VH-VL binders against q9h9l3. Designs and how they scored, part 90

Target 1, 176 residues: q9h9l3
Amino acid sequence: PRKMVAIDCEMVGTGPKGHVSSLARCSIVNYNGDVLYDEYILPPCHIVDYRTRWSGIRKQHMVNATPFKIARGQILKILTGKIVVGHAIHNDFKALQYFHPKSLTRDTSHIPPLNRKADCPENATMSLKHLTKKLLNRDIQVGKSGHSSVEDAQATMELYKLVEVEWEEHLARNPP
Below, E stands for the ipSAE of ESMFold2; O stands for the ipSAE of OpenDDE; V2 stands for 0.75 times the mean of E and O plus 0.25 times the DockQ between their complexes.

## First folded at step 3 (VH-VL)

Design p42 (framework fv_amlenetug)
Fold by OpenDDE, second read of step 4:
Structure p42 (fold): chain C 176 residues (1-176), chain A 122 residues (1-122), chain B 108 residues (1-108)
Amino acid sequence: as target 1 above (176 residues)
Amino acid sequence: EVQLLESGGGLVQTGGSLRLSCAASGFTFSDYAMTWVRQAPGKGLEWVSAISGSGDSTDYADSVKGRFTISRDNSQNTLYLQMNSLRAEDTAVYYCAKDWGRYSYGFPFDYWGQGTLVTVSS
Amino acid sequence: EIVLTQSPGTLSLSPGERATLSCRASQSVSSDYLAWYQQKPGQAPRLLIYGASSRATGIPDRFSGSGSGTDFTLTISRLEPEDFAVYYCQQYDSSPYTFGQGTKVEIK
């Protein structure tokens, strides 16, 4: 069986008005929730908005942060050949300026059986926080310190595991 | 050991120009933003200008916008401040300061030069 | 711009005493991006505190920073002879990255 990893990224705002989402932290966990990668990442452009309340990123985290180009290489090396699980993962890939093969991508924000299990509309986009609370009875993204990408990646993996068999069978019958 | 050495200060007439330099050593110069901070005689500190590690981004205090230009030569480990249209109120010791964080400015300053005095007389 | 107002202007104390310096911002300083510097006569400033409460490398533990929002404090628990200097607060939340006007700690 293919190795499976879950990824979650935190972004800060760059550009003249801080509207560009730039990668500032990336966390990757394996199937068991073990951390494979967790680094603060320095965007190539000046950070205008750290978005701390959401991202958890502060200026001090950027002091020894890994330059984006280096981090990107490290991350891609980990993801290559694996099934990558994420929530609204298109945002992570966009920030990474990398797109994983669709056939090897699992987005927990777009898995109808997962929503059904959570008593949510199958075609609705639910937050990771909501699904985690509903299905895992766990609170994530609590407080004002911002998100923990490790915690979010772990939660994402756990959520996927709940529907893994069903969803993999579905994908086998309906390849993207 | 980090060292910052300012030069180029001196006496200049109102309306004149002056170019300050800051020679940096002891760290990877291009990895850190640099900042100019000035202090008028007997007065407090005033942020003047900052430049990113790459030099692609700059910022200025309103008091110097349009008159001062910050730049850097990473191959020479040197920071510059071109000061044009100088005014009496520009009289100050100008400090070269290393930003605490990497690449981007907007961090505290963990190293400072000893400063160079600029005196603008009418 | 964010205006930082320090108080008192001058603080006269003796060695061994506790010094409390205030820095008030005209608006909230996000993420507590507030630094403190020490400047001795004839010298360049030295970074003491960053992030409102984090001590810079090599700074003695008698120096501490606290506060959030608009009110920040630098405390020197027990003044040493070498601590008599001018202290500046600075916000680096947003440009321009303004300084307070300074507090002079002088020997009584």
Scores: ipSAE 0.025, ipTM 0.619, lowest interface PAE 5.6, mean pLDDT 93
Fold by ESMFold2-Fast, scan of step 3:
Structure p42 (fold): chain C 176 residues (1-176), chain A 122 residues (1-122), chain B 108 residues (1-108)
Amino acid sequence: as target 1 above (176 residues)
Amino acid sequence: EVQLLESGGGLVQTGGSLRLSCAASGFTFSDYAMTWVRQAPGKGLEWVSAISGSGDSTDYADSVKGRFTISRDNSQNTLYLQMNSLRAEDTAVYYCAKDWGRYSYGFPFDYWGQGTLVTVSS
Amino acid sequence: EIVLTQSPGTLSLSPGERATLSCRASQSVSSDYLAWYQQKPGQAPRLLIYGASSRATGIPDRFSGSGSGTDFTLTISRLEPEDFAVYYCQQYDSSPYTFGQGTKVEIK
């Protein structure tokens, strides 16, 4: 459990009117920001809406994408037994149809000290883009060609590292 | 080897109905989207309808929407086109084609059947 | 819907000559989602090119595709007797998926 990774997933719209979110890309980085996994993933159903402006996903990415069942197995091998960092990470776990232990989960959208450092209300849900700009002076999710899940995972890990010592000490005294 | 074999075409009167079938072999049928494309005598190609690999998503050209229904039976490796309220303008050779797309339609059509002729007359 | 216009309607050429076929889209076709098909009389269409420039399996290298946005070209570098056929472009960027009206390549 001493090993830590950060994850970010991109979803496309499936189902009626494209309202269902299906996994279409997943990026995982290690503590130092090195990429451990980055694959386009084939949803097992028709893609109604690529949501390209946000996801960065286009039809061309689906041609050689890894089928969901295969990708899920690969991803879970990386996540199991590790501390997993993400932003609004419940959405990523839902897309993966996976339950990660809460004791090993770190959600940068719900860490009060991180919001405090950004001069934001401690219990507000702030966007990854906002926190990264405020605390790391870095612009992510720039333009209208979609987000880079690698970039988002790397930023998420760096944000967590700003509060890691304080937050791990808090969790040791106040287990979830 | 990939093969698509259409059947069910024939002569039908205006307002009538026909069901076309396409028997597929040589690939994992349920993994691929499928389409119907038609060609009127001496004219060009017109896309008619598409269906996802699972069969849960379908799409239609405006000219056939509400009259035609695409469906598939993955256990029998068969694609169907139910054609109702037929018009003279529906007279064409109907081709079954495999979409390049896995699970999702909207990619090029990499394999085609020989086609089946549907003639609609009064 | 995206309307595809092919030109010329007919190309009359001799074996050994180069054929250049044009396909113009009424709107930009994103990410080169354009395909070319060959159809001989009494036969089903055959996929030649996808992604504007990628040759489908089994297609001879004398066939090549190029272009982007609204202007696309199919080139047959040296016509063989079996290449005299009708050629269709098709966009798969957005539904409804549309075809051009076709260009007939015939023996002069």
Scores: ipSAE 0.534, ipTM 0.838, lowest interface PAE 2.4, mean pLDDT 93

Design p43 (framework fv_amlenetug; at its last look DockQ between E and O 0.04; V2 from the best seeds 0.00; counts 0 for: pae E 11.6 > 2, placed apart)
Fold by ESMFold2-Fast, scan of step 3:
Structure p43 (fold): chain C 176 residues (1-176), chain A 122 residues (1-122), chain B 108 residues (1-108)
Amino acid sequence: as target 1 above (176 residues)
Amino acid sequence: EVQLLESGGGLVQTGGSLRLSCAASGFTFSDYAMTWVRQAPGKGLEWVSAISGSGDSTDYADSVKGRFTISRDNSQNTLYLQMNSLRAEDTAVYYCAKDWGRYSYGYAFDYWGQGTLVTVSS
Amino acid sequence: EIVLTQSPGTLSLSPGERATLSCRASQSVSSDYLAWYQQKPGQAPRLLIYGASSRATGIPDRFSGSGSGTDFTLTISRLEPEDFAVYYCQQYDSSPYTFGQGTKVEIK
C-alpha cells in the first residue's frame, strides 16, 4: 500500500500589507499519529504580521528556526510519493511552493462523505475545528495563543480514517 | 523593471514539436513560480503549466499532460515549454507569466510577456 | 475543476457610465484567490485585482472588486475611453487554475 502522512502548516504574513502567507511552522504525522516532522521555519522575507491568534507564532520562535530552503527540502523528502492528507491543504502547498499530485492528495475540507457524517452540506467548506468536534468529540484550536499544527495534523489524519475505505473506493472508480 | 519575453512560436505540422522560451529580467527569477497560459484565436485564456522557483516541482493542465514539458534554467533566467505531439487545438498565443507570491505561488499573475503565436496545421 | 462563468458576455455602455461585471464559480472559491484581468486587442492580459478586492499597482481607483464564495463582481465606477476591453476573472485557489470566458465591454 502507498504510505500516507498528514500535514499542517502555520503561516505568517509577509509582503505588501502581510498579504502573502509564508511558512513559519510545519508538522507531519504518520498514519498512527506519530510525529515525523515538527519545526519552526524562518521565512526568507520580513515578517509583517505574525498572525499569532491563529498561527501561535511569536518572534522568539524565529530565533533558532530552520531556514525556509532547508526546511522545504526536508519536508518535500517526506511528502514525495506519499498520499498526503490535510485540511485546506492547497494553502500548505502554496506556502511550500510545491505541486503535489492530485491523485495522491486528500483534502478533508473537500470530502463530501465526511461532511455528510457531520450533518453538514456535502459541498460546504467546514473548518477543521467543527469537523473534529462533530465527528471525534474533541476540541482543538482552543485558547488565545494560536493553533498547534501537531494537534491539527493528528486530527486531520483521524478524520480521514473515518472515510478512508469509502473515499479510496470512490477515487478508484472516479480517478481525479 | 520586470520584463518577460517569449520566443520560439511559429507554424508547425500536426504531430510535430516546438520549444518555447521566455527570457526573464528585473527580478530574482529563482524565487518565483512561473506559468504558461495560452489563448486560441478569438477565445479566452487557458492555463497550461506551472513550475516551482527551483524547478523541482511541476503541474500541467490535463489537455497537455504527457505531451508538454515545462522547465527552467535559473542560471540563464529562462523558462521553457517543450511541446510534443502537437494538435490543431494547440493553436494559440502562448504567454509566460510570473506568480506574484515570492517563495510561494497562487497569488495571481502580476507580469505577463507579450506572447508568441503557435499555429498547428495539417 | 472549478468552472467560472462570466455575465454578461457583452456589455454595451457609453463613457461615464458604471460597469458591473459578474463572475460565478461552480464551487466556493476563497476570496484570497480570485483575480481580474483586462485585455485589449493584440495585447497581453493586465492584472487589475487580486484577492477579490485588492487593486494591483498602478490601477485607477475607479476599478473595484468584491464578492466571496461563488459570486464575485468587478465594478468600474465611471468608464473612461481606455476601459473598453475584455475582462477575465481567474481563480487560483486550486489546480487547475481556471479563467472565465470573458466579458467584452464595448462602446454603445
Scores: ipSAE 0.729, ipTM 0.890, lowest interface PAE 1.2, mean pLDDT 91
Fold by OpenDDE, second read of step 4:
Structure p43 (fold): chain C 176 residues (1-176), chain A 122 residues (1-122), chain B 108 residues (1-108)
Amino acid sequence: as target 1 above (176 residues)
Amino acid sequence: EVQLLESGGGLVQTGGSLRLSCAASGFTFSDYAMTWVRQAPGKGLEWVSAISGSGDSTDYADSVKGRFTISRDNSQNTLYLQMNSLRAEDTAVYYCAKDWGRYSYGYAFDYWGQGTLVTVSS
Amino acid sequence: EIVLTQSPGTLSLSPGERATLSCRASQSVSSDYLAWYQQKPGQAPRLLIYGASSRATGIPDRFSGSGSGTDFTLTISRLEPEDFAVYYCQQYDSSPYTFGQGTKVEIK
């Protein structure tokens, strides 16, 4: 089987009214939760909203941040050929201006068996925080410092591991 | 002034191939993702394919996946859509559209070409 | 995919009247990544609203967008003769970036 990695990104607001979600941090972990990548990233456009409350991103983090184009290249090298696990991962790919093959993508926000295990409606979109608490008995995204993309990526991988066998069998029978 | 001009449309037989082009001007072409949207006669709009500013990432509707290929030449400010194995249901006006957001992918489209008609007949 | 359902199919109104168009998504649209377009016969679509509620450049104040999650609305406060056209909503939250089937605003 292909190697799996989990990804989580933090975005800031750029463009008019900060509507554009621009990549400002990206964390990637392997199947065991080891950090493969964790960098602050400098958007190509002026940051209008750091969204610090959620993103945890501050101005000081952008001082030595990796330029987007460079970071994107580094990230894509890691993702290429892998099964990529994420939560609401379409947002991460959008911010990366990259779309991974659907057949190699796993989105924990759209896995009915995972929701079922958490006693949630199968077709509902649950937060990573909620699923992590219910299924892993772990609190993430706590405090005023914003999200930790490493922590979120690790939690995402752990959640997926709970349903990996069942879901991979499902996907084998129903390829996207 | 932003301008998008599609070309390459025409009549083609089922199973045939056609290549559309979209010439862009009035903006930094490589900074924007580009998209093809089609509209069958008397019908609504359908997203077909998109490509990132750099051209490194592409996406397709399931209806055209494996048959259509989107590409771009940033040195020529041109977007392309290679259409193979054409079907009757591919008959439509094909629009090229510019992403609203600079250095973004898959945002709303603030500029559209006038479209080029593709007719697939048996 | 996210299915967008617009209503009504046809809206018959007179100039000066208020037009309210609905767009319902089969699932929540994150970050309100919802756009509205206007299309007149024989013309390409024109962007009216992005981000659910932001007017595109050059769009008159009479056009406004609202809503979040699964329910979105385009409002034309006072219809002008040039506003009679077909209007489409589109989500750009996730691929494929689907359109609604359209609402035709016609003269009563």
Scores: ipSAE 0.296, ipTM 0.781, lowest interface PAE 2.5, mean pLDDT 93
Fold by ESMFold2, look of step 5:
Structure p43 (fold): chain C 176 residues (1-176), chain A 122 residues (1-122), chain B 108 residues (1-108)
Amino acid sequence: as target 1 above (176 residues)
Amino acid sequence: EVQLLESGGGLVQTGGSLRLSCAASGFTFSDYAMTWVRQAPGKGLEWVSAISGSGDSTDYADSVKGRFTISRDNSQNTLYLQMNSLRAEDTAVYYCAKDWGRYSYGYAFDYWGQGTLVTVSS
Amino acid sequence: EIVLTQSPGTLSLSPGERATLSCRASQSVSSDYLAWYQQKPGQAPRLLIYGASSRATGIPDRFSGSGSGTDFTLTISRLEPEDFAVYYCQQYDSSPYTFGQGTKVEIK
């Protein structure tokens, strides 16, 4: 069986008026929730808006951050050949300038059995915070210091485990 | 030891042009953003312009936008400021400064050059 | 644009005295994005404090910074002869990266 990891990323604003989202932190955990990667990442272009209230990224984090090109290489080596779990994971892959095979991608924001367990409409897009509170009895993303990508990646893996058997069987019968 | 050496200042008439240079040594130049800051005689400091380590991103104070162009040559470890359409209010000592942050500007300035005087006569 | 207003404009003190310099921002400045510089006559500025309260390398511990939001303070606990200079605050939260107008600390 293929190895499984969960990923979460934090973005900062670049480009005109800070409207472009660029990768500034990436965390990857294994099936047991152990941290495999957690680095602050320096975008190759000027940061206009750190988005600190949501991202948790501050200027001092960027002073010695890993340059994007190097970090991307490191991250892609970890992801290659693995089932990658994320929440709204398209945004993470876009920030990495990368497409992971759909057959190896799991998005906890769009898993009908997971929504059903949370007593939510099966086809609704649900927030990580809501699902985690409802199904794991945990409060994440609390306070004014921004999100933790390690915390979010760990929560995402735990959520997937709740439906892993059912969803993997579904995907085997219904290949993307 | 980080060293920054400005040159190219002098006397120029209103409407004229001048190019300032800043020779850098003691650090990996292409890894760091650079900034120009000026100081009119007897006055305080005014931020003028910044450029990213790669040179792909720039920013300018409104007072100089459209008239000044910041650039860099990473192969020669040199920062430039092209000043066009000069006005009397551009008279100042111009400092080049190294940004503390890597690749991007908008951090504190940890090293400064000695400055070069630009005088714009009417 | 964030305008920084320093007070007092001039601070006349004797060696050995405590100096307290104020910098007030027109808008809130995140605590990681304020710096203080010292400038002596005929010289370039020197970075003293970054992130509102962190001393730059080689800066004596008699220099300290504090504050958040719109109000920031530079304190020199016991003035030495070499400390008589002009001091500038600077915000680097958002462009343009503005400086205060300066506080001159001079011998009384």
Scores: ipSAE 0.006, ipTM 0.559, lowest interface PAE 11.6, mean pLDDT 89
ESMFold2 (binder alone), look of step 5: mean pLDDT 92; pTM 0.935
OpenDDE, look of step 5: ipSAE 0.233; ipTM 0.757

Design p44 (framework fv_amlenetug)
Fold by ESMFold2-Fast, scan of step 3:
Structure p44 (fold): chain C 176 residues (1-176), chain A 122 residues (1-122), chain B 108 residues (1-108)
Amino acid sequence: as target 1 above (176 residues)
Amino acid sequence: EVQLLESGGGLVQTGGSLRLSCAASGFTFSDYAMTWVRQAPGKGLEWVSAISGSGDSTDYADSVKGRFTISRDNSQNTLYLQMNSLRAEDTAVYYCAKDWGRYSYGYYFDYWGQGTLVTVSS
Amino acid sequence: EIVLTQSPGTLSLSPGERATLSCRASQSVSSDYLAWYQQKPGQAPRLLIYGASSRATGIPDRFSGSGSGTDFTLTISRLEPEDFAVYYCQQYDSSPYTFGQGTKVEIK
């Protein structure tokens, strides 16, 4: 049995005009939703825009944050060899400067059966908040103080579990 | 000093099999993803296969999927490519290369071996 | 898959001249996940640039990379005799890894 984890990352703006998305927090949960990793991460570049409304990151979180290179090593050690579930997960992998095998990647923003269960167009990219409300009857990302990456990772794993059997069978018949 | 040394190339008939080896030294082999890249005579580079540091994840180019198997022996610091059902179009120099990625493949290749020639004829 | 198209196919120049090599992607390459390699006859490729613009260890500063999205450039500011080689771009934004067909920089 291959182990499965779910990941969600928060990014802040670095570089000119804060246009570069740099990793500032990462949460990883196991199949049952238990937290395996949750750390604030210090980008190697100066933070221009905390994007606090969405990221939940504030200057105070950076004071004792784990440096990017150390955090990246810790995170990759957890992800390697596992099925990794995420929502729009390419953004998380991009922020980590990491290429996870497609055969072991599950993106809940691109699973047609999941959208079908939510009465959404199969090829639409639905938000995590919408799918979680529709399918799990739970409100996440509430308020203007930013998102909880732990909450998002947990919701993502629960969403995947709703289609796991069907989707794994589909992938076995149609390898990526 | 990172070194990669390929071996096992040679002449083989269409439909035959051949196993390539790559001996690695100068880095912690098990911590890095590895890849095979080939180059047909007078042509460009074509990625063939990749394997994670643990060996648990593998990927293949569509042209070799189902015929080639990548594997590694971390205790011997050796990467392998088992090539079955060989075709004339598999004729190429095969390079062993280290992915920059620690644990997982999908990046760029910071070190390359010298290559080993595989010639497939009927 | 992302197809990379390099131009020109062959660039004939003299030592001391500037070489400008193009690599165009069929789809946008995110995060500048593009590398450049140099290959001399009978030798393995050598990494020059990664992340579109970062020089690999030991690569002289006459080599520089630039670009984003679909258009990338490798520039050699003043060609040295040892720079006459074939150059390949490679994307690592999406699987599978793909390479351009190569640009040969040859002595005039």
Scores: ipSAE 0.005, ipTM 0.494, lowest interface PAE 14.5, mean pLDDT 87

Design p45 (framework fv_amlenetug)
Fold by OpenDDE, second read of step 4:
Structure p45 (fold): chain C 176 residues (1-176), chain A 122 residues (1-122), chain B 108 residues (1-108)
Amino acid sequence: as target 1 above (176 residues)
Amino acid sequence: EVQLLESGGGLVQTGGSLRLSCAASGFTFSDYAMTWVRQAPGKGLEWVSAISGSGDSTDYADSVKGRFTISRDNSQNTLYLQMNSLRAEDTAVYYCAKDYGRYSYGYPFDYWGQGTLVTVSS
Amino acid sequence: EIVLTQSPGTLSLSPGERATLSCRASQSVSSDYLAWYQQKPGQAPRLLIYGASSRATGIPDRFSGSGSGTDFTLTISRLEPEDFAVYYCQQYDSSPYTFGQGTKVEIK
């Protein structure tokens, strides 16, 4: 069986008005929630907006941050050949400037059985925070210090594990 | 400041063994993969072996597989290269190099030691 | 393994001139995992460029890297006296993480 990892990224704003989302932190955990990767990442462009209240990223985190191209290489090497679980994961891949095979991607923001289990509309896009609270009885992304990408990645993996058997069977019958 | 200091080089007969050490300081040693790169006299650079930060994974050039063993002691901030069945073509300056990124190897090297010379005589 | 071939073998130039060094790979190097190093006599190599085009910390602006796939270039816009050295390219796409044979930049 393929190994499974969960990923969560934090982005800052770059570009003239800070509208470009650039990778500033990436966390990857394995099936058991063990941290495989957790780095602050330095964007190639000047940071205009740290988006701290959401990202948790502060200027001090960038002092010894890993340059983007180095980090990207590290991350891609971890992800290659794995089933990658994430929440709204297309944003993470976009920030990574990377495309993971659809057949090996699991997006917890688009798993109807997961929403059903949480008493949510199956075709709605629910937040990670909401699903985590409903299904795991856990509070994440609390306070004003910003998100923890490790915590978010772990929560994402735990959520997926709740529907893994059902969803993998569905995907086997309905390959993307 | 990051410092890497190789030791253990010297003269050895063909078929002999030698153990190189690299003392590291100035960074969290266990967080970074380490690599050995060698350079024969008057020649170019050759990647030899790499080890992950935790030491749980290693890799070797074909030219040294089965003969060389890379290891590390994170409690001592030291990288090792056990070289057995040495050959004349193993004669080189051996550099200890720090990987640019954390955790795993296979990335550029941002810090190098000054190297230690290994001479294998026939 | 990926074989990197550098050219020319030796480049004779004067201070102030532009230096262009080539590194060709026997197969495509994914994600531009290509680095350049500088080595002076009696010294360890120094990282100049990574990711094909990113300057390492502390590297002067006169050094630049470009290229993708199988063809990569290191450019020194205006040679300084301290730039005369041997330059190596390296791929870190796949093991073994091979180096080019080097290009010597010497004073004309």
Scores: ipSAE 0.016, ipTM 0.597, lowest interface PAE 7.4, mean pLDDT 93
Fold by ESMFold2-Fast, scan of step 3:
Structure p45 (fold): chain C 176 residues (1-176), chain A 122 residues (1-122), chain B 108 residues (1-108)
Amino acid sequence: as target 1 above (176 residues)
Amino acid sequence: EVQLLESGGGLVQTGGSLRLSCAASGFTFSDYAMTWVRQAPGKGLEWVSAISGSGDSTDYADSVKGRFTISRDNSQNTLYLQMNSLRAEDTAVYYCAKDYGRYSYGYPFDYWGQGTLVTVSS
Amino acid sequence: EIVLTQSPGTLSLSPGERATLSCRASQSVSSDYLAWYQQKPGQAPRLLIYGASSRATGIPDRFSGSGSGTDFTLTISRLEPEDFAVYYCQQYDSSPYTFGQGTKVEIK
């Protein structure tokens, strides 16, 4: 039997003008929302833009952060063989420099039944904040101190659970 | 444990060039950003330039932009400062210092070398 | 750029006395990214305090830092003979990373 986890990552800006998104925090929660992993991650490149308004990352978090190569190994060990839920999860996988099998990937930004429940166009990409407010009546990503990747991962798992039975049946009949 | 040894200072004429070196030992050089800080005789400290651990990112004080170039050779554990178009105002002891944070500059400087004197005159 | 102004310029004190050094920033320093350095004649500076209040490794507990925003203080609770030196504050919040002009603590 396949276990299920949800992931959310925070990225900082590296490279020219801070335009490259580099992993700086990763949170992984289990099906019930319990934290399995939550670490600040040190990019191998100079951080040009902490993007603190959104990421919540500050210089102090980087002092004792886990180097990217080590963190990546730890994270991939948790994800391998599991169903991984995320929101716009391709961004998280890109930051991890990782490919996860499509058959085991669930992206809450691209699940038509979820958008339908939120009275949104089925093929639109809705934000995690909007879907969480509309379907769970919960405000996330509030304030100016940055987002909590733990909070985002927990919300993402709860959103998926709203359509899990319907969507897993769909995937069984229409394998990716 | 950590040692930083500056070299290359000396007397140069206004408009001339000089290259400073800093030999590092006792830590994984490529894991840390490095900086140059100068001090004019009898005056305070002035930050000059910083370079990331990889060498891919650099920054400069406005007073030296376009004239000075910071670089590093991670295979030789050596930091450099190429100084061009020198002015009398560049006369100072130049310190090599290690950034406290890993890879990225913009943290406090936890270890310093002894400094090398650069005197610019006409 | 953020300008740091230290006061007083010189403190003349005796061993055993308390020294209080001020550093004022021209604009707010985010997240307490302020450090203090000690420099003795003919020597390189030594990091004492970072993050406004955290002591660097090996620094005696008689040194303490406080403050936030624009007003910062370095306190030496009981001066030892080796503490007579010049002290510099530095902000590392934004480039260019600037230092104050220094406060000299000298024997009375």
Scores: ipSAE 0.561, ipTM 0.842, lowest interface PAE 2.0, mean pLDDT 93

